Miniprotein binders against b1l550. Designs and how they scored, part 41

Target 1, 279 residues: b1l550
Amino acid sequence: MRLPEELLERARDIHSEAPSHRIKLDRVGSFGLKVPVEFKGFLLLAEADVWVSLPEGRRGVDLSRQVEAIYELSNPPKDPFSLCREAAISLLEKLNYADSSGVSIRFDAPLQDGESLKYYGVEISSIASDEIINKIRVEILGMTACPCTAELIRAYKSSEIAATHTQRSLGILEVSTKAEHPDPDKLASIIERAMSSPLRTYTKRPDEGGLVIRSLSNARLAEDVVREMIHLFLEEFGHLPEDTHILAAVRSMESVHMHDIYAERSFSLDEIRKEISSH
Short names: E, the ipSAE of ESMFold2; O, the ipSAE of OpenDDE; V2, 0.75 times the mean of E and O plus 0.25 times the DockQ between their complexes.

## First folded at step 4 (miniprotein)

Design xa33 (at its last look DockQ between E and O 0.02; V2 from the best seeds 0.00; counts 0 for: pae O 11.3 > 1.5, placed apart)
Fold by OpenDDE base, second read of step 5:
Structure xa33 (fold): chain B 279 residues (1-279), chain A 88 residues (1-88)
Amino acid sequence: as target 1 above (279 residues)
Amino acid sequence: SEVVRIYIEFEGSPEEVRKAFEELKEFARELAKKYGLKVIFELHEEDGVAYIFVRGPREAVEEFLRRVLERLEELGIRYTVRVEVERS
């Protein structure tokens, strides 16, 4: 049933009314939208959140306009970085009462793994106000080998390559910057290189053996992985603005424990540079 | 009411654009505030491109634009202006 337009004209606009309590809201929007994006030649269905601020004098947000804003930009599908940025700006334009807006887009990114594909998790965000802040979060699994157990086994049995337990570890890099979104593939690469070894979707027996040997020869604590991630990040992305904020983290799904090991460091580029230079 | 949007794109080397953008940013921000305009600043340093986006009533936007362009001329930076008008 469609209501007659005449009735709509007579109805008060609830959203434009003054609220009972004049309080500004930071974020009001639609979460869990599905939008198509083009990424590295793949057409992907991504999950998206869109929001704007709401001034104290307005009861509600025009939610339909928010949804329209992102979907208008999603056809034809485009890269998620442009979509995120453009949608954030469009939201401010369409919803003129808002002083800030935000868009977040989440999907699994394909990554070439020899002749096969693996994937990593991506969340791309843009927040617009008087400036645009771009945020990207990359999560990818790798493998870690424990150096402590390796040392114990070495002490017990003299071997060239010490056995140790291995496990999957989730590496996380989150970057917030006024610059363009950092390349997610480069971020994923940093995480993988910081691990003992990468994971492989497809392995033959010789390849599997080699992967394990590599891991054993490059045993790292979760703490080591985080520090290595930071080091590699600075080498690759040290050119970003000084006020760029980074979160580097690892969650190791320990194979000998029922629980995970977690390590993280949050920092700005200027902060970490000062720290390193002080040594 | 008539709402005008303007996009100012800076042209030049990455270094020139960055310098001009940084010098103009605070000026433009204060100006936008003075005139009650919404303003967005974007710097794409790697591409050597900077944008100033502003939206509001025609009269305010025109005055804003005049003042910003004067400053750009003083800085010797090349620019392109795009204007869009929305009529309600």
Scores: ipSAE 0.126, ipTM 0.620, lowest interface PAE 2.0, mean pLDDT 88
Fold by ESMFold2, look of step 6:
Structure xa33 (fold): chain B 279 residues (1-279), chain A 88 residues (1-88)
Amino acid sequence: as target 1 above (279 residues)
Amino acid sequence: SEVVRIYIEFEGSPEEVRKAFEELKEFARELAKKYGLKVIFELHEEDGVAYIFVRGPREAVEEFLRRVLERLEELGIRYTVRVEVERS
């Protein structure tokens, strides 16, 4: 049923009223929207959240305008970074009472794996006010091998190739910057290179042997995986603004334990440079 | 109330573009604060493009535009500019 449009002339505009309690709100929006995006040649269905700030003098947000803003920009589908940034700006422009806006977009990114595909998780955000803050979080699984057990087994049998327990480990890089979003494939590559070995969708027998040998030869503590992620990040992205903030973390699902290992470091570029230069 | 959108294409390296726009942005931000204007700044330094959105009272917005375009010319970097004006 569609109601007569003439009622708009008589009805109160509830949203534009002042609220009984004049309290500003930081984020009011529409969450869990499904939007199409085009990422490196793939058409993906992403999940998006959109929001704006709400001043103390305004009762409600025009939610239809929020949804309209991102859907107008998503047709035809475009790259998620442009969509994210443009939608955040459009929200702030369209909802003139707002001091800030934000958009988050989440998807699984395809990644070439030989003649097959694998994937990693991506969440990007753009927060708009009188400036734009861009955030990206990348999560990808890799393999880690325990160096402690490897050393014990080496002592038991003399060999250049040590045996140890291996497990899946989830690597995380999160970057918040005034610059454009870093390339997620490069972030995923940094994480994988910090691990003992990447995971493969499948391997043939000779390649499987090589993968296992590589992981044993590159046995690493979770702590050292995080340190290596930071080192590689600085090599690739050290040129970003000095107030860029990074979180590097790993959660290792230790195969011989009932529990996980977790290691994490947060830092800004100016902070980490001072730390490194003092050693 | 008036809205102005300023689209700038700079000719220069990303470093030159970033420096030029930062100078323009700081000037424009001070001016917007003085006049009580809502502004949004965006720079895409790899492509050399920048964007400025401003909203407020017509006379203030038009003065902002005039002053910002003058400052842009003072930067000495080669550029093209396109302005869109929306009056409601």
Scores: ipSAE 0.326, ipTM 0.751, lowest interface PAE 3.9, mean pLDDT 89
Fold by ESMFold2-Fast, scan of step 4:
Structure xa33 (fold): chain B 279 residues (1-279), chain A 88 residues (1-88)
Amino acid sequence: as target 1 above (279 residues)
Amino acid sequence: SEVVRIYIEFEGSPEEVRKAFEELKEFARELAKKYGLKVIFELHEEDGVAYIFVRGPREAVEEFLRRVLERLEELGIRYTVRVEVERS
């Protein structure tokens, strides 16, 4: 059963009423919406969160208008960067009581892996106030190999290729900037190049041995990977505004321990350049 | 209230465009604060394309638009501008 439209029009506008307590809320919105996006030739089902700020004098937000805004902009499907930015701006333009708006879109991004595909995690956000801040987080698995154990085995056997334990490591790059979102494929590439080796969806034609040998020949601590990621990031994206903020991190799922090793560094471009130039 | 959208295409290097728009943005932000206007600023540095949204009372928005366009002429960078007006 649905109620008559006239009754709904005559109902109290609860959302415009004064709240029980005059407290501003930072984010109020619709979370976990399913939206189609077009990403580099692929139609993907993404998950979106949309929100606005709520002033201290207003009881609630118009959630229906938030959902309408993102659905209108997602039909036909478009790239998630434009969708994120345009939806955040549209929300702030349409909801006159809001001081800020935001949209976050997350999906698994396909990446060419020989003749197959592999996937990495992407979360794209745009937060609008009087300016737009664009945020992107990329997570991709790679392989690391322990250099400490490699040295012990090399000393023991005097071999040209050291044996050591290998493990999956999760590389993370997060960028917040007033410029356009960085290309997530380039961020994923930076992470993979910093690792001992990338991971494959599958190996055949017996190339698995080659990948293992590559990893063993390029053994790296989590700390080494983070430093290399930062170095490669600066080479690729050093042109971004100086107030761009970056998080670089690695979580190594150590195969010889029941716990993980974690290394991270947060910095602005201005901060890291001053640090590097002082050495 | 009235809504105005300003689209600006700057000609210059990314650094020149960033500097020009930052200067315009600071001017426009202070102007919006004085007139009690809602504004949104965005710059696509790689394309040299900037966007300014403004909303508020018609008279104040029209004054804002006039002042922003005057300031654009003073930036010393070449540009093309398109203005869209939504009246309600």
Scores: ipSAE 0.286, ipTM 0.712, lowest interface PAE 3.7, mean pLDDT 85
ESMFold2 (binder alone), look of step 6: mean pLDDT 86; pTM 0.841
OpenDDE base, look of step 6: ipSAE 0.006; ipTM 0.274

Design xa34
Fold by ESMFold2-Fast, scan of step 4:
Structure xa34 (fold): chain B 279 residues (1-279), chain A 88 residues (1-88)
Amino acid sequence: as target 1 above (279 residues)
Amino acid sequence: SEVVRIYIFFEGSPEEVRKAFEELKEFARELAKKYGLTVFFRLHEEDGVAIIWVIGPREAVEEFLRRVLERLEELGIRYWVRVEVERS
């Protein structure tokens, strides 16, 4: 049923009314939208959130204009970085009462893995106000091997051959910058290179032995992995603006424990360079 | 691609500002279409502030900016302009 337009003309504009309490809201929007994106030759179904700030004097947000902003820009599908940035700016154009807007887009990114594909998690955001801040979070699984148990066994056996437990570890890099989003494939590569070894979707039996030996010969604490990720990040992305903020983290799903080990560091490029140069 | 924000501060009544902005917006929208650029607009009418975001290849954005600034001179309203460039 469509209501007669005569009734619509007489209806209250609830969203433009004063609220019961004069409180500003930071994010009001449409969450969990399905949107197609083109990523490095792949057509993927992504999930998007769109929002704006709501001033203390306004009761509600025009949600239909929010959905319109992202859908106008998503047909035909385009790369998620351009979509994210452009939709955030479009929200400010369409919703003049907002001080800021934001868009987040989440998807699983394909990565070439020999003759097959593996996948890693990507979440990108753009927040627009008088400036644009771009954020990207990459999560990928790898393998770590415990150096403490390796050293204990080596001492006991009087052997240089490593023997220790291995486990899956989740590496995380999150970057917030006024520059363009960093390439997520490069962030994923940094994480994998910092691990004892990468994980594979498919391995042949001879190759499995090689990966296990590599992991055992490259035993690393979660703390070691985080430090290596930061080192490799600075080599690849040290050119970003000094106020760029980074989170580097590892969650190790310990095979010998009922709990996980977690290590992280948050920093700005300015902060980390001063720290490294002071030592 | 390059993202450029053009802040235009108009000196005039809200009605004069709105008229100048709509004329500039129509010109800029057609120009962006010609150059294959993405463009967005916002007007804070009470404050006399207009914002144009233009997104695309550096060369095309630079040409767009030059043409928009030329058109501003023709509007007959007092203004000043600030350009913010985001590059990476």
Scores: ipSAE 0.000, ipTM 0.424, lowest interface PAE 11.7, mean pLDDT 83

Design xa35
Fold by ESMFold2-Fast, scan of step 4:
Structure xa35 (fold): chain B 279 residues (1-279), chain A 88 residues (1-88)
Amino acid sequence: as target 1 above (279 residues)
Amino acid sequence: SEKVEIYIFFEGSPEEVRKAFEELKEFARELAKKYGLVVYFKLHEEDGVALIIVYGPREAVEEFLRRVLERLEELGIRYWVRVEVERS
């Protein structure tokens, strides 16, 4: 039961009081909210975090206004990109003491896989202040196969198709831009095309053999995969603003080692173009 | 100690695959006995996929792998292979 309005009107506004210490906080908000989103024809349950900056002279944030901001915009469900951006703007309008606001939305995105679906991880955010910065991170598992072991086994006159060890590898693309969020399906596609082979949600034994053959025929180091991801990214998204920042990374869970191999590169579009044009 | 899983993908009829794998299995079993290795075999003949798992000292397991791959070349059947290695 909701409290009578008369009691709410008479209560102290604790949030507007001076804090015990005059310290600004960067992010204060509601984290782990469940929110429905519409993604490419699918109704998905996403997890959202919403926050604002809190000035040094104010004790607390109005959390009810934060929840209102995202829920007003999520009913009916809409695409998570528009929701993210519009909610961040709405937070600044509703909470006028804040210098900045942010919204992050996380979900597992469906990806067509023959007659079935597989899923990859998506996290998007929008941070609003004097400008809006949109960020997207896509993570998807694929297969890699070691070219060094393949060459060694080939030297022993194995079959025409080189033999080697395979492993699962996690591909990561993260993009931060003043433009609209890139299409996550295109980012996932870039990652999978850079791998030795994609993984599938369901495989029959003949299909499983096909994936293994594909990975063995396309052996790549983690370093090779990162470079290929960057190359493919530039072909697809080179039109984004020059100050767009990208992280490309691969974590290979090496089956022949007790440890993982990790490779990454962070760059802006401006710096990578200058680097490539000098080669 | 080392564990190696050898996945062998044969191209051929189920009968050809079974014959080839029986020859390889007999060779590998004797080799494992010679080197004091623990070995496990499985054949999925309908899909042409065979699995050999071998356990033991690193040098012996690696020599086993080399000899098994050499023997595969002598079987006269087309194949490709995937090897997974786990060290303790």
Scores: ipSAE 0.000, ipTM 0.125, lowest interface PAE 18.6, mean pLDDT 78

Design xa36
Fold by ESMFold2-Fast, scan of step 4:
Structure xa36 (fold): chain B 279 residues (1-279), chain A 88 residues (1-88)
Amino acid sequence: as target 1 above (279 residues)
Amino acid sequence: SEVVEIYIFFEGSPEEVRKAFEELKEFARELAKKYGYKILIELHEEDGVAWILVIGPREAVEEFLRRVLERLEELGIRYWVRVEVERS
C-alpha cells in the first residue's frame, strides 16, 4: 500500500534538514549497483557506483534519484562509456544542490585470442562538475621471464640454452583525460605487447612450448615492462590533451619467492615528453 | 523483427560443460512452448574451450540468457557471454 498524500505532506523532509555538523562531503551515493552494459557486441553484467557531492548545509542525498538516473539510461543496455558520461551529467541535473557527480562502472572485458576468449579487467569513470573528466583503468595478466637467472644459467652451462623462471605478471594502465575514454582493447594490447608473452585461456602442448620459448627469448624485468608500456602508450595515444594523466604499473608474482615485485610510474603527457626530450 | 545470436563460453571440465548444455537444451524447449517459436542451440568445442551458440528472437533469447546465467552460477561454472544483433 502507498502512503496517503496527506501523510506524505506532513512528513519531515529529512534529507533537506540541517546536518549534525556543517561539513561538506565529497562523495555520497549508491555503490555496488548491478547494471547490464553492451560492450563490443557482448552483453555484460557490470557493477556501478554513483555519487554526488553534498553541501555543508544539507543532511542527506536523494538516493532514489541517483538510482533513477543510472537505471533510466541503462535500459536498454548501452555501451559503458556513454552510460558513464550521461549518468554523471544526469546526476548533476537531477540533484541541483551538488557541485559534482561521478559514476564508475567495472566489468571483465572479453578479448579475442584466436578461437578462444580471455578476459581483462576494466573500470571506467566519469566525474562531472563544470567540466567532465574521464578515467579508465585496464588490468591484464601476462607472462614475464627473469633475465638475471637466464644470464646465470647461460654463464654456468657455457651454452646458448635459454633457461630461467617465468611468472604471471599483472599489467596496469590508468588514463585520466578531458577527452573521451581511450579504447580499452588498445590499452590491453599495449600491456600484452610490453610483456615477455601474453597468457591464454587454453593452449595445446606445441602452443604452450611456443609461449615458453617466446618468454625466454624476450626476458624482461618489471621495470622493463613499465618502460615499454609507456613507450607504446605514447605511440598510440600521444594525441590526447597534454594534461592527460597516466599511471603505468606492473606487479610480478615471482614464482621463486613468496613476495611480488612491483614497478610503477605516474605522469602527465606534458611531463613525460619534456623528460624524454631532455635525454 | 530482431534476431539475436548469443555465444556462451564456459570454463570447466568437458563433463561439467556437457551436463550444463543438456540442462540448457531442456530450458530452450520450455521457452519455445512459452513464446511459440524455436530457439536454436548448438554446442561447440575447440582447443579445450566449449561454447554454446543460441539464435532466436530477442525476447526469447533474453529470457533464456537470464535463466542460463542463474543456472551456471548454481553449478559453479565460470562463463562469459557475447551478443550479436542485426538491427533491422
Scores: ipSAE 0.000, ipTM 0.083, lowest interface PAE 25.8, mean pLDDT 76

Design xa37
Fold by ESMFold2-Fast, scan of step 4:
Structure xa37 (fold): chain B 279 residues (1-279), chain A 88 residues (1-88)
Amino acid sequence: as target 1 above (279 residues)
Amino acid sequence: SEVVRIYIFFEGSPEEVRKAFEELKEFARELAKKYGLKILVEIHEEDGVAWILVIGPREAVEEFLRRVLERLEELGIRYWVRVEVERS
């Protein structure tokens, strides 16, 4: 059904009208859009949020134009980094009244795991104003083993490798930069290398035994894991602009407690280098 | 009135592009603010590409462009420009 052209021509342009209260809004947009993306040879269904700033003198945003912008750029499906960046730029170009725009895309990223796949969480954003800021957050589960209990059991049984409790731990790396998005597979790799051992989707008994022994010989506190993640991040991504901001965190789901242990550090590249150099 | 969109692209090695971008971006931002223009800047260091996009009324954008190009020539920075005219 299509309304007569005369009605469209004579209808008030609600979005262009003055609002009831002259208040600027930071983010107005379409949230929870389903968009296909191509990631490292996989076609994935991602969830996207698109938004723009709204000036105090304008009542509303053209939401249909926002949806058109991202869908035009998502057909055919492309990598989520290009989609995120290009959609943010397109929104700012198409919606002339906006001072800033943003796009966030979330998906579970596949990672080869022997004969099968495992998945880790990815959220990327591009925020456009007078410059573009790219953000990425990677979350992946790994294994940690308690060094304190390991030492107690070692002393008790006089063995070189002590029994200890192990648990799943969630590692988090978040990067905000004016450069291109870091490769999430490399961020996931940093997190896994900082842990006592990675987790597997499926293992045969000998491989499982090796994983357990590896975690026991590499027992780490949550604090140890965060420090190692930062060290490994600087080795891999120390070339990023000095004003790049990073969050490194780990949440350990302690198997012997009713609660979790959490450790984190936020920093900019220039801040952390000065800190390390001053010691 | 006509709304005009202008892209200014910088040429050179990654080093030259980064230097040009850093020297010009603050000047461009202040000028855009003075003329009430929308401005977006981006740099891809590895590819040796940086650009400035400016959007607004034709007269204001033309004055902005004239001033920016004068500055680019004074600094010996290599560039190329794409101009688009918008009508809604």
Scores: ipSAE 0.000, ipTM 0.269, lowest interface PAE 18.0, mean pLDDT 80

Design xa38
Fold by OpenDDE base, second read of step 5:
Structure xa38 (fold): chain B 279 residues (1-279), chain A 88 residues (1-88)
Amino acid sequence: as target 1 above (279 residues)
Amino acid sequence: SEKVYIRIFFEGSPEEVRKAFEELKEFARELAKKYGLKVLFELHEEDGVAWILVLGPREAVEEFLRRVLERLEELGIRYEVRVEVERS
């Protein structure tokens, strides 16, 4: 049922009224929208969050305009980086009372794995005010082999390749920068290279054996993985602005325990450079 | 309201460009506040290009633009400016 337009003219605009308490809100928006994006030749359905700030003198946000802003830009589907940035700007344009806006887009990104595909998780964000801050979070699974157990087994049995437990580990890189979003494939690659071995969607027996052997020969603690991620990140993305903020983390789904092991480091490029130079 | 893109191509070292941009940014920010304009700044360091997006009433935007250009002249920075106006 659609209400007659004449009735709408008589209705108060609730959103534009003064609130009972004059308090500014940082984020008001719609979360869990579905928007199509084009990524690496794939048309993907992504989840999106859109929000703006709300001044103290306004009761509510025009949520319909927020939704309209992102969907207008989503047809035809475009790359999620442009969509994120443009939508953030559009929100400020459409909602003139807002002094800040933000957009987050989440999806699983396809990654070539030989003749098959694997995937990693991506969250792309842009926050607009007097400047734009771009954020990207990449999550990809890899395999870790425990060096501690390997050492114990080596001590017990003399072998060239020491057996050890292996598990899936989730690597995370989150980058916030005033520069353009870093390449998510490069970030995913850094994470994979930092682990004992990558995961494969499809393996034949010889390939599987080789993958495991590689992992065993490159046993790493969760702490090792994080440090390696940081090292590789600096090699690839050291050219980013010094105020760029990075979160490097690993969640290891330990196969011998009921719980996970987690390690992380948060830093700016400036901070980490100073730290490394001091050694 | 008008949407105006100001694109500034800076000439100089990365340090000079950054300094120039920061000075301009501060000036422009204060000016925008004065005129009740929304302003967004972006520096593309790789290209030495800064973008300034200005949103607001036409008259205010025009005055803003005039003052920004004057400031650029005062700074003595080597630059090229391109202005794109989208009227909505």
Scores: ipSAE 0.207, ipTM 0.678, lowest interface PAE 1.7, mean pLDDT 88
Fold by ESMFold2-Fast, scan of step 4:
Structure xa38 (fold): chain B 279 residues (1-279), chain A 88 residues (1-88)
Amino acid sequence: as target 1 above (279 residues)
Amino acid sequence: SEKVYIRIFFEGSPEEVRKAFEELKEFARELAKKYGLKVLFELHEEDGVAWILVLGPREAVEEFLRRVLERLEELGIRYEVRVEVERS
């Protein structure tokens, strides 16, 4: 039931009122919106969060204008990078009291895997103030094999190929930059190449055997994987602005433990180049 | 409300482009602050292309635009302007 518009003339404008406490809020918005996106020829259902800053003198945000900002730009579906950027700008345009805005879009990205597809996690964000900061986070599963146990078994049995435990490991690359978003497929590729072996959606015995042999022959600690991810990232994306910030991380779901192993490093391009060039 | 995009074409090395853009950005940021405008900057350093987006009341945006274009002309920098008028 729609209430008469006449009531709007008598109702207080709650959002424009002074708040009970004069405190600025960093992020106020609509979270968990479903939006279609076009990604590399695929139409995907994504989840979006949209927000703006709220000044200390204003009680609330007009949430309907936030939803308008992203939905106007999502039909027809477009790539999530353009959608994030354009929606963040639109939020600043529609909400004059906001000093900053942000949009985050999450989806599972298809990746070609032989004749099938596998999927990896993507989160793309744009945060606008007087500059746009673009963020991308990629997460993909791979396999790691323990070099410590491999060495113990090799010493015990004097075998060329040592038995060791293998486990699924989640690789993470997050990039924050004033430049355009890096290609998530390239970030996923970096993560997979840093692992002992990639994972497959489907394998037959010969292919499965090959992956196992590859992982055993390329046993890596979580710490090894993080360092290799950083090395490969610098080869592919070293051209990004010096103030680009990167997080590289691995969470290894250890098959011989009740807990996970985690390794990470965050850095700017300026920091890591100075570190590597020392000695 | 009025929305204006200024596309700016810098010539020179990436370092020269970055320096020129940072100087222009300082000028435009102070000007936007003076006029109470929202301004947004992007630099595509490899292409030598920058964007300035300015948002706000028509009269203030027009004055901002006039001053920025005057500065670009003084510096001999090539530009393109796209104006979009927003109505609710």
Scores: ipSAE 0.222, ipTM 0.681, lowest interface PAE 4.8, mean pLDDT 85

Design xa39
Fold by ESMFold2-Fast, scan of step 4:
Structure xa39 (fold): chain B 279 residues (1-279), chain A 88 residues (1-88)
Amino acid sequence: as target 1 above (279 residues)
Amino acid sequence: SEVVRIYIFFEGSPEEVRKAFEELKEFARELAKKYGLKVLFELHKRDGTAWILVIGPREAVEEFLRRVLERLEELGIRYWVRVEVERS
């Protein structure tokens, strides 16, 4: 049932009222919106969060203007990088009380996997204030093999190629920059190359055996994977601005433990270059 | 009052644009705060393009624009302006 329009003229404008407490809020918005995006020739279903800052003198945010900002720009579907940037700017234009805005878009990105496809996680965001900061986070599963157990089994059995436990490991690269977003496919490639081996969507038995042998021959600690990811990142993206901030991490779902192993490093390009050059 | 948004695009070599953009950024930020305006800055170092977007009430935006364009003229940087008006 639709209420009479006359009631709207008599209703209080709650959002424009003074709040109970004069406190600024950093992020107020609409979270979990479903939006279509175009990514490298694919039409994908993405999930979006949109938000703005709320000043201490205003009780609430105009949510309908937030939804308008992203949906108007989502039809027809466009690339998620342009959508994030344009929607963040649109939020500042539509909501005059906001000092900053942000948009995050999450989806599973297709990646060529032999004759099939596999998928990795992508989150792209743009945060607008007096400058635009672009963020991208890529997560992809790979395989790691334990070098410590490999060495113990080799010694025990007097074998040159030792058995060891293998497990799925989640690699993470997050980049925050005032430049354009890095290509997520390249970030995913960096993560996979740092692992003992990539994972596959589909394998035949001979290919599966080969994957396992590759992993066993390329055993790596979580710490090894993070260092290799940083090395490969610098080779591919060392041209980004000095104040670009990176998080590199891996979470190894250890098959022989009831817990995971985790390793990470966060850094700016300026910091890491000074560190590497000092040795 | 009417809310307007204005883009100021910088023209020149990548080095000229970068130098002018960095020099103007501080001035434009301070000016925007004085007039209660929203200002956004973007510099694409790889292709040497840069723009300033200012949003707010027409009178305040026009005064901001006048001051910023005078500064750009002093720096000898070519520019062009795109004006958009909020219709809702």
Scores: ipSAE 0.011, ipTM 0.487, lowest interface PAE 8.9, mean pLDDT 83

